# Miniprotein binders against Protein ANTHESIS PROMOTING FACTOR 1 (APRF1): the designs that were tried, part 46

Target 1, 330 residues: Protein ANTHESIS PROMOTING FACTOR 1 (APRF1), of Arabidopsis thaliana (Mouse-ear cress) (q9lyk6)
Amino acid sequence: MSLTELDDGLVRRMAMGAVFSDFGGKIHSVGFHRTDDLLVTSSEDDSLRLFDIANAKQLKITYHKKHGTDRVCFTHHPSSLICSSRYNLESTGESLRYLSMYDNRILRYFKGHKDRVVSLCMSPINDSFMSGSLDRSVRLWDLRVNACQGILHLRGRPAVAYDQQGLVFAIAMEGGAVKLFDSRCYDKGPFDTFLVGGDTAEVNDIKFSNDGKSMLLTTTNNNIYVLDAYRGEKKCGFSLEPSQGTPIEATFTPDGKYVLSGSGDGTLHAWNIENPSEVARWENNIGVVSCLKWAPRRAMFVAASTVLTFWIPNDGESPAPADPPTDQQQ
Key: E = the ipSAE of ESMFold2; O = the ipSAE of OpenDDE; V2 = 0.75 times the mean of E and O plus 0.25 times the DockQ between their complexes.

## First folded at step 19 (miniprotein)

Design g2 (from x4 with E70L; at its last look DockQ between E and O 0.68; V2 from the best seeds 0.00; counts 0 for: pae E 1.7 > 1.5)
Fold by OpenDDE base, look of step 19:
Structure g2 (fold): chain B 330 residues (1-330), chain A 81 residues (1-81)
Amino acid sequence: as target 1 above (330 residues)
Amino acid sequence: SEKEIRITIKVPKEDAQEVLRKILELAEKYGAEVWIEFEGDTVIIYITVYGSEEAIKRFIEELEKLAKELGVELRVERHEE
């Protein structure tokens, strides 16, 4: 289905099409490849998993017991990933790794962060990537060089995102401040700063819409804000149920018309942002969804907790009965 | 000088879960990386271990013992970086 066909009716028809339940813990991060039909997951079991989203097939698994796995994203190469570490950060400083799923090896370590990386994004146009850490810094990197290219010191928990043109990146920080930087001259400081008034919570995540016209800001109190990317004005906002320390993820649709998010009650929500209204609500039996992203080129989104689910439009066939959660009695 | 060793294990799909569990336990002990591929009814497990020659030797010995106990074939490729 062409992405041009997203309407309220299609969004409402989204249903669970595939389920993967063989994870040894919570999924921390999911990422799509920009052009290829690939998905990567990072989970608490210290694994990265590669999936073919066209065929709903697991392709490869890798376990990293020494470093663990936390945030993950694709590079421009379909077999190469950036992954942040969970373990041995203080002793090794190896907070980020560039790895090949084809060669089965770590290609490079990126040292410098002193605490957990909580935000990670790849430039859409070059081999640059950016990380935000609990050490209150944002670091800019190049895949080709192990040395940090730039450091920004911030207040609070950072969230980082590139626009789809790779011209601008945003840093969100404590107090609802969003700073915009020119990616080519970020050393000059931010060219604009927005304040999202009324929310003192830390920022969990920030994203740009594909058209670059909107930003999606999620706070740790599960408030979602859609901002004008040029003016910083709040277009709309949504409040979700508290998730008791589990961060929720919100996502744009590829057309930027809809926002989807999990809630602390285990439900999934979709909103039309042009005419701010809830267009869909799904009861989900997989618990609180910590990862939620729409596929770049498909009428598909993934929702993950301890289980990974693929959601696609229901063509009127009865949803395959969700396999009952196997009560693994511990 | 830290050495890198890569090891390949091929197992039938039906045995893969148990084999993988045991390999992961061993890998955790030595800080090894484990990579898993699927080829039809066969699961291919790649193990990469980094360390001193003595540490690698101990790892290989434990892995060979494990492979024998599990009835799986072990192939060892040594890469010196």
Scores: ipSAE 0.748, ipTM 0.914, lowest interface PAE 0.4, mean pLDDT 90
Fold by ESMFold2, look of step 19:
Structure g2 (fold): chain B 330 residues (1-330), chain A 81 residues (1-81)
Amino acid sequence: as target 1 above (330 residues)
Amino acid sequence: SEKEIRITIKVPKEDAQEVLRKILELAEKYGAEVWIEFEGDTVIIYITVYGSEEAIKRFIEELEKLAKELGVELRVERHEE
């Protein structure tokens, strides 16, 4: 399905469709390709799995027993990924891998981080990417070379994001600080710094809306802030139940009009942020949803725990529904 | 010095689950990468491992033993360091 105009009604009609429950543990990270109908997952079972989201089908699975799998994102090529390491970092320094699901090979290792990578973001316009690590650094990389292109030292747990035009990137850190950088001259330092104010929890994640006007900031105590991207003013905020040791993800819809988030109590929530109100709440039985992303070009989102679920609109506009007979299925 | 070995295994789709299960047990021990591709009714399993000369020898010996037990043929490609 192509992207359609989203409204409160469509968001309320979102319902669970396809379910994938054959993971051997928790799903750590999910990512969509920007343009192709593809999704990748990383999991506690050390797998990377590639899915066709148009047909709801697993296309490939691979296992990485040396390093495991932690954070994952696509490059611009639909078969190429960047994946962070969960194991054997201290002995090898192999914190990040560039790999091809088409060639079934590791193409390059990126060495430098001294602790786990907790945030990973591909540039929307070129072959650069950023990684934030518990070693209190953000590193900038280029897929074409082994060497780190830049290092930014900071305090606390970093979260990184590019704006969708690639002109600006943000680094969120300890104390609710958000620093903005010009992507082409980040060595000159940040051109702006925001403080969210009053929240001492660490930042879990930061994202830009597609139009670049808003930032979505989540904290480890599950406060969710929508900020003006260039002034840092809070447009709205929400508080949900946290989950100890499990980061909870929030996401914009592609038009930037809605925010969705999981909660520590296992529910999913959606808010209209142009006219702030909760427009949907879903109770589900897959536990705490830690991975939640709306697809970039479709009226669908994915929600994951130890189970991956695809959510699509349920069209209930037809007149006079009849109960169909129950048939045996295989 | 560290060496790289890449092995290819082709199995019928109906046998692949059992073969893969045993390969993953061995891969856990040696920190191997296991890549899986479907081609018609054939499953292609690529195994890549890095290690010392001694570790690689042990891996190949264990994998050959496993392959004999399963009735599966291996194709080994060795890469010099």
Scores: ipSAE 0.579, ipTM 0.852, lowest interface PAE 1.7, mean pLDDT 86
ESMFold2 (binder alone), look of step 19: mean pLDDT 78; pTM 0.743

Design g3 (from x4 with Y50R; at its last look DockQ between E and O 0.71; V2 from the best seeds 0.00; counts 0 for: pae E 1.8 > 1.5)
Fold by ESMFold2, look of step 19:
Structure g3 (fold): chain B 330 residues (1-330), chain A 81 residues (1-81)
Amino acid sequence: as target 1 above (330 residues)
Amino acid sequence: SEKEIRITIKVPKEDAQEVLRKILELAEKYGAEVWIEFEGDTVIIYITVRGSEEAIKRFIEELEKLAKEEGVELRVERHEE
């Protein structure tokens, strides 16, 4: 895994560099390959699209009219994906698909979930992955076998994430509970449980930073929390304008020093989490951003709604430092 | 039991948008997968459909009609499961 160090100036200089507007609906999820310069999108138009992020080019598009597309992530192979189904779950049981963009085929179906998958996470180190479903379960899988490797039952909408080493995974659930598991012996139960109650009661998403020190939680009411990854203590939090029916996504930068997020008012925001302050705010014209991720190894992020935008640093002179707070400007 | 077929269509890039639109309409009806690859001035379209023998026969017949109207050739590969 690669880490990139950034500074406030570079983050402030991020600007829209490319726009893709030919989607036939909302983009449901985006994912970067961990090492290669590739991005995949899933969309309401039933497409999966593969992009070269170095050159801002669409490489491939596929349409999946039987199952649709919902959550998507890369495996470790740059041509292989895991995609969740939006349609025909009851009739087929084919809730998750392992597919090759090189061979143009579905390689395997993973059956078991009885309702839509809402959270999907590939192990950073091996061929395991996790899926969380509205059927109130989290399932653990291995790409090499059809059979589910483990099932964890819970209440509410699950969010799942591996830590950056793949030795620990976290499950966030209703009530603000975050449970940590040893990936190799999860059947022994969680080795720790945090309760991040109150305004984190309905966690929508969870991510670990690449440095392994922090955990990022996003709630259904658009609050963002940065916690110590294994102690669960709040480092900082940010509240954003609510959005109805469109959960926002937040992301770490690769060095773990910044968090970016959309907002219900259509703005994009960036915060320095080591010296907590908002370092950038961008107006944009693509509406409420539902997908937002910083590339693992580049000074680049993507923001998506019905439109996919690539953001890169402006090549001009570094901007002047931001003005101090109003009480210091006067 | 359910059968699977794979069909390959090659079309000039300048004609691909309209041909693809028609293929996607047909794919919607039968729940097909449509994979698109670019090779120079040629677009290669792979279509995979699963269904009953009767549904697959009907799909092939409709796709052959489309191919004849557009002046493109199909290659059909029949697979089981």
Scores: ipSAE 0.593, ipTM 0.868, lowest interface PAE 1.8, mean pLDDT 86
Fold by OpenDDE base, look of step 19:
Structure g3 (fold): chain B 330 residues (1-330), chain A 81 residues (1-81)
Amino acid sequence: as target 1 above (330 residues)
Amino acid sequence: SEKEIRITIKVPKEDAQEVLRKILELAEKYGAEVWIEFEGDTVIIYITVRGSEEAIKRFIEELEKLAKEEGVELRVERHEE
């Protein structure tokens, strides 16, 4: 299905098409490859998993018990990933790794962060990537060089995102401040700063819409804000149920017309942002969804907790009965 | 000088879960990385270990013992970085 066909009716028809339940814990991060039909997951079991989203097939697993796995994203190469570490950060400083799923090896370590990486994004146009850490810094990197290319010190928990053109990146920080930088001259400081009024919570995540016209800001109190990317004005906002320490993820559809998010009550929600209204609500039996992303080129999104689920439009066939949760009787 | 060794183990799908569990326990002990690929009814397990020559030697010995106990084929490739 062409991405041009997303309407309220299609969004409402989204249903669970595939389920993967063989994870040894919570899924921390999911990422799509930009062009290929690939998905990567990072989970608490210290594994990265590669999936073919066209065929709903697991392709490869890798376990990193020494470093663990936290945030993950694709590079431009379909077999190469960036992954942040959970363990041995203080002793090794190896907070980020560049790895090949084809060669079965770590290609490079990126040292510099002193605490957990909480935000990670790849430039859409070059081999640069950016990380935000609980050490209150944002670092800019190049895949080809192990040395940090730039450091930005900030207040609070950072969230970082590139626009789809790779011209602008945003840093969201404490107090609802969003700073915009020119990716080519970020050393000059931000060219614009927005304040999202009314929310004092820390920022959990920030994303750009594919058209670069909107930003999606999620706070730790599960408020979602859609902002004008040029003016910083709030277009709309949504409030979700608290998730008691589990961060929720919100995502744009590829057309930027809809926002999807999990909630602390385990439900999934979709909103039309052009005419701000909830268009769909799904009861989900997988618990609180911590990862939620729409596929770049498909009428598909993934929702993950301790279980990974693929959602696709239901063509009017009765949803395959969700396999009843195997009551493991303890 | 830290050495890197890559090891390949082929396991029938039916035995893969138990073998993998044991490999992961061993890998954790030595800080090895484990990669799993699926080829039909066979699971291919790649292990990368970095360390001193002595540490690597001990790891290989324990892995060879495990492979023998589980009845699986072990291939060792040595790469010096």
Scores: ipSAE 0.742, ipTM 0.914, lowest interface PAE 0.4, mean pLDDT 90
ESMFold2 (binder alone), look of step 19: mean pLDDT 79; pTM 0.758

Design g4 (from x4 with Q17E; at its last look DockQ between E and O 0.76; V2 from the best seeds 0.00; counts 0 for: pae E 4.0 > 1.5)
Fold by OpenDDE base, look of step 19:
Structure g4 (fold): chain B 330 residues (1-330), chain A 81 residues (1-81)
Amino acid sequence: as target 1 above (330 residues)
Amino acid sequence: SEKEIRITIKVPKEDAEEVLRKILELAEKYGAEVWIEFEGDTVIIYITVYGSEEAIKRFIEELEKLAKEEGVELRVERHEE
């Protein structure tokens, strides 16, 4: 299916198409599978839920009462997930789990973090994944090995992301510092470091655009920054309403032309980043959106709070602007 | 030695909500994992419990009681780690 070229008109036509409201609490994390039409959610009710996004259908639920559920992402396998724990971290050290939704089992525990994992990402090209924790460390892992492959000690709350090529990963930390690493030789340290000036807030999240040209940085103060991934220069920035105690997620569109984000007032926003302007604003009744991601291969995004919503283009013809009446000069 | 036991419960969709609620309460008490699969009008509940033989025995007894009370079929598969 040709990714319909996203334009301002298409973005404005996004509307809620499906709603799932059977969650026993806040949704903490959402993740798409890279190639398959699958979505996973993690929620406060200690559940992981698998969805078919093509048919808007819930496929499977799993409850993890011992460990809880926090951050979640797909591996390359459509039935295998990585999930971080909320409970028993100090006693068990079982901060991350590799699980099969097909086999209904935990495949492996990854021990090492001493506090909550707040950032989790899978390498797009291999079985490596990375986690950032409130213990002020970033850990590198391989799905095949229980032992941690690498540890980076940092200051403040870390956020981690791979580029879509799996060549570079970014670590964002306190003071607006973004460090770039070569994924093949991260032990040599960062090859570049950017400072996002003007915001001293902790970093909530960092993402790369699919083309690798831009980074999306979100702070705990609900500031959003689009950065040049090569120069570290601020391309644009947006400020949203405060969301006391609820981190807001921002996302790129697959083409990297738009950024979407929730706000502390419960609204959703979309901006064109090539010509920095707000192109859409949606009032929703689901509260503050804590999770927001665009689907990798669809004109679709999900917005989650205590409710999960799927957004798709509304087929409603934008009324063609009425051609101005040709004044027939007689 | 900690043992792993897997249990499968099949519940009609109409009864699944109440059965699941009770199973989740029991699972929380014993630190069990609960996996739910949807097959047409049937909900399949997989339970994985970890613990001592005594703890697992107690869990199974409580689960069998619950299954009997709710009129659902209980199947137990034991896997030794």
Scores: ipSAE 0.718, ipTM 0.904, lowest interface PAE 0.5, mean pLDDT 90
Fold by ESMFold2, look of step 19:
Structure g4 (fold): chain B 330 residues (1-330), chain A 81 residues (1-81)
Amino acid sequence: as target 1 above (330 residues)
Amino acid sequence: SEKEIRITIKVPKEDAEEVLRKILELAEKYGAEVWIEFEGDTVIIYITVYGSEEAIKRFIEELEKLAKEEGVELRVERHEE
């Protein structure tokens, strides 16, 4: 897999292209397939939708009226997904589903979580995946077996991520604590722990950069921290306006050189990580963007609210002027 | 124990939006999964529901009524889980 290298000018030229507005509610989660040009969305309308990102075309839609849809990611197969449940957990325990969009079937339920799954991460290497739940646990799974492979109990809202090699995973939790585990020997406990931010803000998300050099940690009050992977040193941090009841997603670009994030005031922001500075700021017309991901192998990103938008470079449009808010930067 | 039923409906593309809307109303009532495929000018709708024998019987009856109204045929498959 080739990483994309971008420059400040290209990032500034990103502009809204395709728009999909026929969702029946908020988009909860978006995910790209790692190698194929595919995107999946989950939505308040109980749909999972599959998109061809090269042609900006919806390929397939399914509706799940029993459990709804919440978190979603691809497995390694371009037609297979893992999706978390939003409804009817109490009576069934069916918190996670493995499903085929090709066979139009649920292939397996993964039972165990007692509250909503808020973080979901597929291993980049094998058929393992992790889920973090408001029941204050992280569970480790294998697509090929029903049984939960491991349970980790922790404090607060968890966030989980595999590193780019899948040999290490991170769990972030309340207080800005990040624990690193060997994926093969996680029963021995974390091999490293570090703290970031020094506050008790609730964790939203954690991600590794594709180049393996950085981690991105976000909080529900919209603090954004870029850390050296494995050393725990903070490279930079940003603070943006939070949104009531809706955690806001931030994303790396594929080369790990830029971070983008939404803001509770309805703007989008981009920063250069190598020479920390705000590169771009966009006003947008779709409200607060809660789902935001840059495509793994393209100069494009998706931004979603109740509407899904694809953003691509526009040579005919000047980049938005940008000043970093100095009072919001750590 | 709970039973699983799977139903397949094929609809011309021009009629699919209205038929799907009605199917989704039933799916809400019974907690069904609705899967949609596009094959040329035909839309294929797969419906899966879990329930008691009584709930599944009622679902099939309501769906058969809808199918008759819309002029489509059903293919029903029953599974025990």
Scores: ipSAE 0.326, ipTM 0.758, lowest interface PAE 4.0, mean pLDDT 85
ESMFold2 (binder alone), look of step 19: mean pLDDT 78; pTM 0.737

Design g5 (from x4 with Q17Y; at its last look DockQ between E and O 0.79; V2 from the best seeds 0.00; counts 0 for: pae E 2.2 > 1.5)
Fold by ESMFold2, look of step 19:
Structure g5 (fold): chain B 330 residues (1-330), chain A 81 residues (1-81)
Amino acid sequence: as target 1 above (330 residues)
Amino acid sequence: SEKEIRITIKVPKEDAYEVLRKILELAEKYGAEVWIEFEGDTVIIYITVYGSEEAIKRFIEELEKLAKEEGVELRVERHEE
């Protein structure tokens, strides 16, 4: 399915397909590879799992009993990951790991953070990545070297994201502040700052749309904001039911025309953000969905709690006219 | 000085659940990494642990006992830092 052909009808028809229920606890993080049909998960059971999303098949599972698993993302290589640690940070300083699922080895530890990493983002164009931590810092790293390349001190819980061109990154922080940086010279400070006024809740997550024109913010009290990335003005916002533990996750569709989100009541929601309206609401009985991402290049999304679910369109069969239908026209 | 040890265990797919469960219990005790690979009807389990010579000896002994009880092959590869 073409990513540019998403419309309200297709979004409404999304339905649960594959289900993976052999996790030994909550799923903490999910991430798609940028170009390959791969998904990785991290979980309370200390696992990292690699999935083939085209065939809905688990390819690999590893367990990390010393540090557990928390945030996870792919590097550019389809078998290489960056994973944050959940346990034993104080004694070791080993807050981030670069690892190969193909070679079955940890390749490098990145030390420096004093508290749990809560936001992790790989550069879309090179071997740089960023981590935001409860130690109130954002650190910039290069996969090729151990040493931290830069540190930014902030207030509150940081959330980080690269624009899809990799030349700009955003940091969201306490008070609804979003700061934009030139990734090539971030030491000169942010070149712009936006405020999402009236909301003082901490930002849990920030994402850019694929075209870089919009930013999506999710707060720890389950408010969602869509901002114009160039001017910082709010395009729309949505409030969801509070969660009893982990904040919900929201995601753009690849064309940037829709936003999906979980809710504290266990429902899933989808909105058209060009003409703001709710186009879909789903109940699925897997509990509160804490991980939700739409695939970069497919009409599918994943929703996770203690169970991982793949959602794909459930196309209906329309009655044919008197002549046989053709596959050449819409 | 600390040493690294890597161990490979091959298990028939039908027996993998129980063997893996026991390995994960041991891995928690020693802070080990457990990497799992599927190869047809066989599950390949790679285990990596760092520790003192004494801790590694105990770990190997416990794994060898487990492997014998489960009737699985165990290969030990020692790596020095």
Scores: ipSAE 0.508, ipTM 0.834, lowest interface PAE 2.2, mean pLDDT 85
Fold by OpenDDE base, look of step 19:
Structure g5 (fold): chain B 330 residues (1-330), chain A 81 residues (1-81)
Amino acid sequence: as target 1 above (330 residues)
Amino acid sequence: SEKEIRITIKVPKEDAYEVLRKILELAEKYGAEVWIEFEGDTVIIYITVYGSEEAIKRFIEELEKLAKEEGVELRVERHEE
């Protein structure tokens, strides 16, 4: 299917197409494979789940009761994942795991973080990946080697992202500081540093647009900033309702023209960033959306709370009226 | 020396929920990993357990008891690193 150019009309037509409600708790992380039509989820029930997004089908589940599951991402291989741990971090140091969903095994442990990993990203061009932890460090890894390749000590809660070319990675930290590094020579320090003024909140997440022209910064106060990736200038910003204890996630569309985000009131929002305006708002009955990502090659996004939802363009059939909430009579 | 044991259980879809619940309880006790695949009307459960030979033996015994109680087939594959 040709990536139909996303326009305001298409974004407004996005509707819930599939629902998965069999999770034993909150979904912490979602990730798409870059080329294959696959999605992975990590949830509070200590499970990773693999989905076929083309057919809206659950393919595989794995439970990790010893380590738990927190952040998850695909590697370049469609059956191999990186997952961070929730349990036994202090005793084992096994904060990250490389696992095969094909072989049903853990392939490697990556030891070094002393606290929870809060940010995880795979290099788009090689077997390197990066993690940020509440231990105030960013670690660089290679899937092939157990030993940490590099450590950056930071202040505050780190968020990490690669650009799509894998040439630059960004580290966002307290005070709205974004540091840019050359992936080939990160040991020399950042080549640029941007300050997002006016927000003293910790950074929850950072992402690059696919074209590498924009960065998306989300704070713990549910402020969203779109930055110029070269100049660091704020292109636009959005403020959402506070979410007590649940970080919200924002995402670019594949074309980088739109930003979507959850809100503390349980709504979903979409904005056009070229002409900054809200183009869509969806009332969602799944609660506060903690995970939100657009599929790399489809007119599709996923929104997750304790429930996983797939959103696709509505082909003009009136959405079946949401069944009225069954009044649980007392 | 810690050993790794892999176990495969095939369960009819209709029984899979209860079997899985019990397996997950057992897995939590022993720190085992559980992998679930779907093949038609059959759910395939893979269990990987790590530990001492004695711990693994106890795990297998409890799992065999569970499998018998639920009327499901148990296959054990041993991989020694």
Scores: ipSAE 0.721, ipTM 0.908, lowest interface PAE 0.4, mean pLDDT 90
ESMFold2 (binder alone), look of step 19: mean pLDDT 79; pTM 0.749

